# VHH binders against Rho GTPase-activating protein gacW (gacW): the designs that were tried, part 20

Target 1, 182 residues: Rho GTPase-activating protein gacW (gacW), of Dictyostelium discoideum (Social amoeba) (q54g18r699to880)
Amino acid sequence: VTLTDKAQINASTIELPPLVSRSIDLLMEQGISSVGIFRTCASATALKKIKTRFEAGEDIDLKAENVDVDTVAGVLKSYFRELPNPIFPENLHEYFFQAMRQSSNEEIIQSLKDIIDQLSPLECKMIKKLFHLLHLISLEKDVNMMSPENIAICWAPTFFRSFASELLPINSFMIVNYFDIF
Short names: E, the ipSAE of ESMFold2; O, the ipSAE of OpenDDE; V2, 0.75 times the mean of E and O plus 0.25 times the DockQ between their complexes.

## First folded at step 7 (VHH; framework vhh_7ubx_2)

Design q3 (from k33 with L105Y S106F; at its last look DockQ between E and O 0.26; V2 from the best seeds 0.00; counts 0 for: pae E 11.5 > 2)
Fold by ESMFold2, look of step 7:
Structure q3 (fold): chain B 182 residues (1-182), chain A 119 residues (1-119)
Amino acid sequence: as target 1 above (182 residues)
Amino acid sequence: QVQLVESGGGLVQPGGSLRLSCAASGFTFSSYAMTWVRQAPGKGPEWIAVITSGGSTYRDDSTKGRFTISRDNAKNTLYLQMTSLKPEDTALYYCAKGLYEYGDYFDYRGPGTQVTVSS
């Protein structure tokens, strides 16, 4: 058993926050075909009620309560927006820019993998699950009207907490190439 | 406290143009991303466009080429220039303020201005 094998085993036992896991699971089952997912606004009142319950430690069964897709999408996005530090902190942004300057897609992908590996094990597990959802949404753009670029517009300010337009191509690249990067 | 007030809506013929305004007060307007959202009868809200504090714009593909978002930070005013209007553009249009540079469209919004494209 190697250190790499032990790290892989330990990562598989990390529990995601219920807000993250429940929201992503519901959206994978019910949100993929939803027109304008993450772009369509949710009720601020409904969003706050669900957020408050999760933040108090409740493991909400979103499906049993028939919480609508746009409210769940808003709750999920709000969770990442309100983290103390962004998932992709400012000190990593130049590395993202440098990765995109590589001469081949394989080199770009490897550079992005190296950057992602600098995140904590919990952060890695969360973004792996989240980007899986975003990838699936992008594959159904003809139904849901959410291209990788549209998804990137909705999420990049939350992921990076920076409104540099150059971050959008990086975000959309990671959505499209999910299986190779994550 | 934060206040957003839209104006410039009304009844217009298909193919016509309108310019919507959103007057902002109670916060440092120039520090936040701003957005336009519309809600058609019987449908949920949908965003149209976002403009950053620095003036970069992002748009929904379905309205691309017809709607232009802009801002005047000196006048604390957000604009939406609409051209080539179609009946499916009939909706309540409202502006919203992001929490940071890019935020949820419902956190602070105005009452909206009605745009009706008919006849």
Scores: ipSAE 0.000, ipTM 0.218, lowest interface PAE 11.5, mean pLDDT 81
Fold by OpenDDE, look of step 7:
Structure q3 (fold): chain B 182 residues (1-182), chain A 119 residues (1-119)
Amino acid sequence: as target 1 above (182 residues)
Amino acid sequence: QVQLVESGGGLVQPGGSLRLSCAASGFTFSSYAMTWVRQAPGKGPEWIAVITSGGSTYRDDSTKGRFTISRDNAKNTLYLQMTSLKPEDTALYYCAKGLYEYGDYFDYRGPGTQVTVSS
């Protein structure tokens, strides 16, 4: 068993935070076709209430409680925004820039895979699940009006912070090429 | 201190055009992405256009083809050229430093300029 295989096995046994897993699952089910998902604003009060409950350790049944998808989307984004470090930390940004300079999609994809492998197993699992959602949303762009670029704009500050605008192309690329990267 | 001041808004008939400007100060304008955001009555804010420090532009689909974002770094000014205006474009338009994030601005925004499209 290679180190890579071990890492994959470990990642599969790692549980995501309930906020992340429940939010993404709900959005996959109900949010894909929502117009302006991650772009439109939810009620700040509603968002805070749900977030507080998750932070208190509740495993909220978002579907049963009929929590609106924009609120859930806001809660999900807030989790990543409030991380001590961006999910793609600054020490990796140069590698993203290098990936953007590659001459072929295959090379870019490989570079991105290498970058993703630098994340912790938990981070990898979260990012994989998140980008799966983002990819699915992008496929419904004709309905929800959220192209890969639109989605990238919505998430780039959360993902990269200081270099969010400069890394928009690669962020969009990761959304579009989800299956090849993750 | 970061300052952004929008101008160019007003009342226009459907099909008309407006050019919004945003005067920036208090930061190295050329080094930052800039965003136009609008908020219609009873609705939340939404970004409509982004221009990066490198000059790349991104636009939402509802305004794509009608609105053009540009910048003059020498003048520290951001522009939004609006054409074929529709009543649904009626909103308060904001200039923002950086990218827009789900109702919040990544950095700073101005007080806004009102655009009203009505026959």
Scores: ipSAE 0.412, ipTM 0.747, lowest interface PAE 1.5, mean pLDDT 91
ESMFold2 (binder alone), look of step 7: mean pLDDT 82; pTM 0.830

Design q4 (from k33 with L105F; at its last look DockQ between E and O 0.68; V2 from the best seeds 0.00; counts 0 for: pae E 6.0 > 2)
Fold by OpenDDE, look of step 7:
Structure q4 (fold): chain B 182 residues (1-182), chain A 119 residues (1-119)
Amino acid sequence: as target 1 above (182 residues)
Amino acid sequence: QVQLVESGGGLVQPGGSLRLSCAASGFTFSSYAMTWVRQAPGKGPEWIAVITSGGSTYRDDSTKGRFTISRDNAKNTLYLQMTSLKPEDTALYYCAKGLYEYGDFSDYRGPGTQVTVSS
């Protein structure tokens, strides 16, 4: 069994945090066409309430409670923002920069795959699900006004922290080329 | 200590132009991306333009073609040239250090400058 195989097996059995899984599922269902998704938030108070409940271990039925998609989007983003380390840690940033220097999309994609493989199984699973959502949102840019670049701007600080602005192009690239990377 | 001071706002008629400025201090201005953010009455804040340290620019669709973001690193100043202004552009405009994230950005933005577009 190769390391890759082990990682895939582990990833398939690992459960996502309810906050992450429930939020992404709700947004995939109701948030794709929301104008300015991840750019606007309906209520900071509402966001805090929902976040607190998740943190308390409650598995909230966001749909049943008719929680606003902007609130859910804010909760999701806050989870990643508040991680002790960015989901793409600093030790990987050089590899992202190297990926940006590649001469072909195929080479960039391969580089990004290699980078993603350096994440833990849980991180990989979270990132895959998240970028799937972001990709779907980007496809509806004519409706929701969220291009890959706009989405990248919203998430890059959360993903990369220090070099967020410098890595905007690769962040956008990852959103656009989701199916080839993940 | 990071300090940002916006200026250039005011009352203008529809179709008019304004040029906003943001004077930055307390950090190496040239090393950071800068963002223009606005907040209209009853609405949440939204970024409208970003310029990276390398000079790349990003703009939202609603202001694209009308607004231009630029920077003068020698003067530690960020600019927003606004043209063809519309009533819906009425808002408090903020300058922010780095990429704007929706949420608490109070420590890295100025007090703002008011732009009012009205006949």
Scores: ipSAE 0.555, ipTM 0.810, lowest interface PAE 1.0, mean pLDDT 92
Fold by ESMFold2, look of step 7:
Structure q4 (fold): chain B 182 residues (1-182), chain A 119 residues (1-119)
Amino acid sequence: as target 1 above (182 residues)
Amino acid sequence: QVQLVESGGGLVQPGGSLRLSCAASGFTFSSYAMTWVRQAPGKGPEWIAVITSGGSTYRDDSTKGRFTISRDNAKNTLYLQMTSLKPEDTALYYCAKGLYEYGDFSDYRGPGTQVTVSS
């Protein structure tokens, strides 16, 4: 096995944090039809208990413990909010703004793909799984009351660590066009 | 220091209307999105309407268009017009500076105004 092969093997074996993978898996199974998912706030105490167990290395069986959907949603969002660096750091924001000013959806999509490619392999893997969930939630908006725009409102401040309103249509666009961008 | 003071709540009959106001000070109001959030007894908070600095509005579909958010940047005031009120709309209503951040609005909200819908 060469050094290049070892680097490729490490990239192909990247594992998502259990908090991220377990939370998204549960939400895909039980959260898609939940009214107001990500908009309804869970108990801060419940969030803290679950978060600290994950941070201590426990691979929690969220389904077996019957952890409610809003607690899982809050834990997942809190993980991204508390990253040392946001998934979409400020040095990328102008590129996002420029992407949305292009003349066609095809050009916008390609520009967004180029920005996503700037993220680390772990960040890309997390975001791909997360935006898949957000896309699926948006497809069931008539049941869960969470349009792409509503989801964008809940998540854009966390993804970008910014309250700039111009980020809302960007996040909404990426949720709707998940399969083309990710 | 950011200050937000809600008013206009009260007891109202089902089917009635209320207009909530939020007086803002301590920041450049016109530069920020503003959010109405409500918290029913025994429940967690939820956002119900957002208005951007540019005037675009977003409402959760569960209010079925009964609630209208607006702003007056000259008066530094945010409004929520509520119509066709139902008992399930009974809650404390807060205004918040910026977009709703799930679980993190305590430093950027007012004390709230109570809306009670009952016969």
Scores: ipSAE 0.110, ipTM 0.523, lowest interface PAE 6.0, mean pLDDT 84
ESMFold2 (binder alone), look of step 7: mean pLDDT 80; pTM 0.805

Design q5 (from k33 with S31R; at its last look DockQ between E and O 0.64; V2 from the best seeds 0.00; counts 0 for: pae E 6.5 > 2)
Fold by OpenDDE, look of step 7:
Structure q5 (fold): chain B 182 residues (1-182), chain A 119 residues (1-119)
Amino acid sequence: as target 1 above (182 residues)
Amino acid sequence: QVQLVESGGGLVQPGGSLRLSCAASGFTFSRYAMTWVRQAPGKGPEWIAVITSGGSTYRDDSTKGRFTISRDNAKNTLYLQMTSLKPEDTALYYCAKGLYEYGDLSDYRGPGTQVTVSS
């Protein structure tokens, strides 16, 4: 059994944080066509209330409570932003830069797969689910006005921190080529 | 200490043009991406244009054909050339260091310059 296989097995049995899973599920259902999703946000107060409840361990039914999609989007982004380290840690940034220097999409994709494989099983599972959402949002760009580039701008600081601007192209690439990478 | 000072705003008629400037200090300007953000009355802030340290630009669709972001690293200044202005462009315009994260009040930005588009 390869390390990759072990990681996949572990990832399948690992539960996502409720904040992450519930938020992404709600956004997949109700947020994909929302104009300016992740670019616009509800009130800071609303976001804080929901976030606090999740942090308290409450199993919130976001749909039943009719929580605004922009609030949910903000909560989701906040979770990743507040991680001790960016979900793509600094030690991986050089590999992203190397991926950007590849001459073909196939090579870039392979490089990105290798990078993703370096994440923990939980991180990998979270990122896969998140980028699936981001990809779906990008497909509706004519409705929601969120191109892959726009989405990349919204998330790059959260993903990469100090090198967010330099890694915008690869961030956008990951969104567009989700199915080939993940 | 990071300081950003926006200027160039004012009252303009629909179809008019304005050029905003942002004077930056307190950091190595050339090493950072810069963002223009605006906040319309009753709405939250939104980024409208980004320029990376390398000069790549990104713009929202609503302003992409009308607004141009540029920078002069020698002058530590960020610019926003606005053309074909519309009433819906009325807002406080801010300059921000780095990529602006929506809702993050911790972003370094200036006090803003008011743009009002009205007949």
Scores: ipSAE 0.443, ipTM 0.770, lowest interface PAE 1.2, mean pLDDT 91
Fold by ESMFold2, look of step 7:
Structure q5 (fold): chain B 182 residues (1-182), chain A 119 residues (1-119)
Amino acid sequence: as target 1 above (182 residues)
Amino acid sequence: QVQLVESGGGLVQPGGSLRLSCAASGFTFSRYAMTWVRQAPGKGPEWIAVITSGGSTYRDDSTKGRFTISRDNAKNTLYLQMTSLKPEDTALYYCAKGLYEYGDLSDYRGPGTQVTVSS
């Protein structure tokens, strides 16, 4: 199941893609304290094997198969990287830049919430769950070595499909202020 | 087209120092963030340090204080100063245009320079 099928989803019956929900659940349970999570990558062979199974439509139980944390992290990131359209497409980027120019954190947060509200219900549900994980990882940075800034380096190109450096502080701000924004 | 060429690697003893260089061409170097990435044998790639177009630097905490990224926009060159090298730093080091991304982004990276730390 891909996001290209989201037009068929009724708003009252929204379910997350199994790859997304199962990966985040495993990482919430086993990945928070993993040193360098999202910075280090599992073997290309392990990643490719899991990706081809998901692409074939299999609902993989990652916990039951004891898939390594770094492999699950890579699979999760690859899912978002390979979406037909990025979660935060280019037509939204100027709105993100404008939000960060507000004079107070309260105004910045409200502007970011307004941008998030433009996403589809499925996209909102996915990023709410994902940013919760990223926030929890950032709270344990002294153990896992992944500050909000380091997490943003790993994820901003995937979220925005852009290498613009101005997106780093936006991404890290959203991670830090998760509970206020999402 | 984008071209990135690394140099400055080699064989060094533990505790030694190296300075890596990355010569860039085919794009407006000063406009983009640049990243150093390494890949040890049998492991996936990992980013080490990022420098933004504005000059802000970010590095992984496990190498904190040992590796310093810098850039010279007049020479279109990215640098990585490495000190207090350890055997676990043995890897292929390459530079990438922009922020690090999982997977092979060869159009955004150079071929790399080998760093080997051994007595």
Scores: ipSAE 0.078, ipTM 0.530, lowest interface PAE 6.5, mean pLDDT 84
ESMFold2 (binder alone), look of step 7: mean pLDDT 80; pTM 0.803

Design q6 (from k33 with Y102F; at its last look DockQ between E and O 0.66; V2 from the best seeds 0.00; counts 0 for: pae E 5.6 > 2, framework grips)
Fold by ESMFold2, look of step 7:
Structure q6 (fold): chain B 182 residues (1-182), chain A 119 residues (1-119)
Amino acid sequence: as target 1 above (182 residues)
Amino acid sequence: QVQLVESGGGLVQPGGSLRLSCAASGFTFSSYAMTWVRQAPGKGPEWIAVITSGGSTYRDDSTKGRFTISRDNAKNTLYLQMTSLKPEDTALYYCAKGLYEFGDLSDYRGPGTQVTVSS
């Protein structure tokens, strides 16, 4: 078993939390064209009910129940906001800042990829799927009104647990360059 | 301790203009990003514009240059200049400390100022 084979085997066997996988799958199918996705807020009652069911272990068929896109978006964001540790913890922030100071996009991308590789296998799998969604939303900005910068504003405080404005360009860069980084 | 008080709302005709103000106290205003949020009747809240501590601005593309966020750090005041107002802009407008986050922003926002656009 080689190191490459071991890493590939581990990634293929890791199951994402149903909340994450179900929410992202629904949003990829139904949310890409939704105006203001992640910027608008869903019904607080609907959001809480869906969250509670997932947290109790229910495997909700979001499509069969016709759960509203904004409710699903809110549930997904709340999952990452409520993690015990943020997906990009404080000890990585200086590495992100250093990466963005590189002289070329190719160097920036490689540095960001190196930072992503420091996350756990589960974290990597989650953010790869999530950033794929965010990238797809950004490609439809003329329909959904969500530029990479607007998406970054909605997500950077959740990803980094920081309100530092310097993190916004980092987040938008990762959304735009999804295929090169993830 | 944190207080935010919005003003400048009112009734305007379509195509009109308003300038909203948000007076801030109880924190170091110049050190924080500030956000304008609106909530239309029967709908959820929606952020409109963000201004960073350094003055960079980000706004909801749906307003397409009709709204301009600004700040005066010497007066601890956040502004929203609205032009070409439409009936769909009718909402309660409030400011929030920091970047907009769903969840616990209720203690870090003002009571809001009503903007009503009607013929």
Scores: ipSAE 0.162, ipTM 0.558, lowest interface PAE 5.6, mean pLDDT 84
Fold by OpenDDE, look of step 7:
Structure q6 (fold): chain B 182 residues (1-182), chain A 119 residues (1-119)
Amino acid sequence: as target 1 above (182 residues)
Amino acid sequence: QVQLVESGGGLVQPGGSLRLSCAASGFTFSSYAMTWVRQAPGKGPEWIAVITSGGSTYRDDSTKGRFTISRDNAKNTLYLQMTSLKPEDTALYYCAKGLYEFGDLSDYRGPGTQVTVSS
């Protein structure tokens, strides 16, 4: 059993935080065609209420409660924003920059795969699920008005913090090339 | 302390033009991306344009072709040139330091300048 196989097996047994899992699932179901998803904000009060419930350990049925997709989107983003460290930590940022300097998409993709492999199994699973959502949203850009670039702008501060603007192109690239990277 | 002051807003007829300015202080302006955000009545804030420290620009599709973002680092000023204005462009326009995270960085934006497009 290769180290890679062990990592994959371990990843399959890792549970995502309910906030992340439930939010992404709802957005995949109801948020893909929402105009301005992640660009428009719902009520701060509504967001806080839902977030507080998740933080209290409640596994909220967002669909059953008809929670607005913009509220859910806000809750999801807030989770990643409030992590002690960005999901792509600073020690990896140089590698992202190096990836951007590659001469071919194949090389960029390989570089990004290598970077993603540096994440913990939980982080990797979260990022994979999140970028799947972001990719799906980008495919509906003609309806929801959220191009990969627009989506990248919305999430880059959360992903990279201080280097968010500089890493916008690679963020967009990861959204577009989701299936090849993840 | 980061300070941003927007100006240049006003009342304009449909098809008209306005140039917004944002005077920045309290940080190394040239080192940061800057964002224009607007908020229409009854709607949440939305970014409309971004310019990086390197000069790369990003614009939303609704204003693409009509709005141009630029910066003068020597003057610590951000600009938004608006042309072919429409009634739906009526909003309070904000300047924000960095990539504006919708509603979360209120302390990194100015008080805003009102743009009203009405016949």
Scores: ipSAE 0.484, ipTM 0.779, lowest interface PAE 1.2, mean pLDDT 91
ESMFold2 (binder alone), look of step 7: mean pLDDT 80; pTM 0.799

Design q7 (at its last look DockQ between E and O 0.64; V2 from the best seeds 0.00; counts 0 for: pae E 6.3 > 2, framework grips)
Fold by OpenDDE, look of step 7:
Structure q7 (fold): chain B 182 residues (1-182), chain A 118 residues (1-118)
Amino acid sequence: as target 1 above (182 residues)
Amino acid sequence: QVQLVESGGGLVQPGGSLRLSCAASGFTFSSYAMTWVRQAPGKGPEWIAVITSGGSTYRDDSTKGRFTISRDNAKNTLYLQMTSLKPEDTALYYCAKGLYEYGDFDYRGPGTQVTVSS
């Protein structure tokens, strides 16, 4: 069993934080066609209430409670923003820049795969599920007005922090080429 | 201390043009991306244009083709050229340092009011 195989097996048994899994699931179901998803936010008060409940360990049924998709989107982004380190840590940023310098999409994709493999199994699972959502949202850009670039702008500060603007192209690329990368 | 001061707003008729400026200080302007954000009455803030330190620009679809973002690093100034203005463009326009995150107002100016009305 290769290290890669072990990582994949372990990843399948890793449980995502309820905030992440429930939020993404709700958004996949109800948020894909929402105009300006991740660009617009509901009440800050509503966001805080939901976030507090998740932080208290409650596994909220967002659908049953009819929680607004913009609130859920805000809660999801807040989780990643408030991580001690960005989900793509600074030590990986040079590799992202190198990936951007590749001559072909295939080479870029391979580089990105290698970068993603450096994340922990939990991080990999979270990122895969998140980028799947972002990809699906991008496919509905004519309805929701959220192109890959728009989505990238919304999330890049959360993903990369200080180098968010410089890594916008690769962030957008990862959204568009989700199935080839993840 | 980061300071951003917007100017150039005002009352304009539909189809008119305005040029907004943002004077930046307290940081190395040329090293940062800059963002224009607007907030219409009763709505949340939304970014409308971004320009990176390298000069790459990103624009939302609703203003694409009508609005142009630019920067003068020598003057530490950000610009937004607005043309073919519509009533729905009525909003308070903000300049922000870096990429704007929704709800994060730590590095934005007080804003300049743009009103489009016949």
Scores: ipSAE 0.444, ipTM 0.760, lowest interface PAE 1.4, mean pLDDT 91
Fold by ESMFold2, look of step 7:
Structure q7 (fold): chain B 182 residues (1-182), chain A 118 residues (1-118)
Amino acid sequence: as target 1 above (182 residues)
Amino acid sequence: QVQLVESGGGLVQPGGSLRLSCAASGFTFSSYAMTWVRQAPGKGPEWIAVITSGGSTYRDDSTKGRFTISRDNAKNTLYLQMTSLKPEDTALYYCAKGLYEYGDFDYRGPGTQVTVSS
């Protein structure tokens, strides 16, 4: 193998962080029907216990430890909130605003895909899996009480690291149109 | 200095109504989204309702339209009108500046207790 081949092989095997992958898998299996998922969370004590283990570098097998859905949801959200750089950094926000002003949904979707393509391969892989979960939750809103708008309220400050109200419709749009955007 | 002070809580029978108020100072109130949050005994906080600077409102579906958020920018005051109250609505209710952010409520008031019992 050449040096170029080694670099390509390494890039092609990018793995999701285990906590992200394990959390999303557990929530897809057990969390879709959970009332108030991401809006209500476990007690501060339960969340702190898991977060402290995560911050110490422990490889937590959340399913094997029977960690409850609301604690897993809180841990997953805190992982993205605490990233050194947000998934959607401030320098991309104007591009998101411009995308939403396009004339048709098809143009909006394509513009959003173009913005997402600017993210790193790892970031793109993470948000594809995460938005799949968020979309599935939104489809069960009559059971779990989490509309796309409610999910966006819970997640937009974490994704964009911003409190701008204009980000809520963008986040909702990406959740609803998951299969077209991601 | 941002200051938020809630009032209007109390003991109420199931099916009753309350209106909560949040007096704001130390910032340009009309320029910010505002959130009502509650924390039931032994549970973490959860948002209930958001009103944007432009006046659009968002509520969690679990209250099924029983709670209405509003604002009076002339009085720098945020409101939560609560109707058809249920025992599960028993919680500490507080207002927060901006959108709900999990685990970080530095811009929140001390809260007002709502107890639905009997």
Scores: ipSAE 0.059, ipTM 0.504, lowest interface PAE 6.3, mean pLDDT 83
ESMFold2 (binder alone), look of step 7: mean pLDDT 81; pTM 0.821

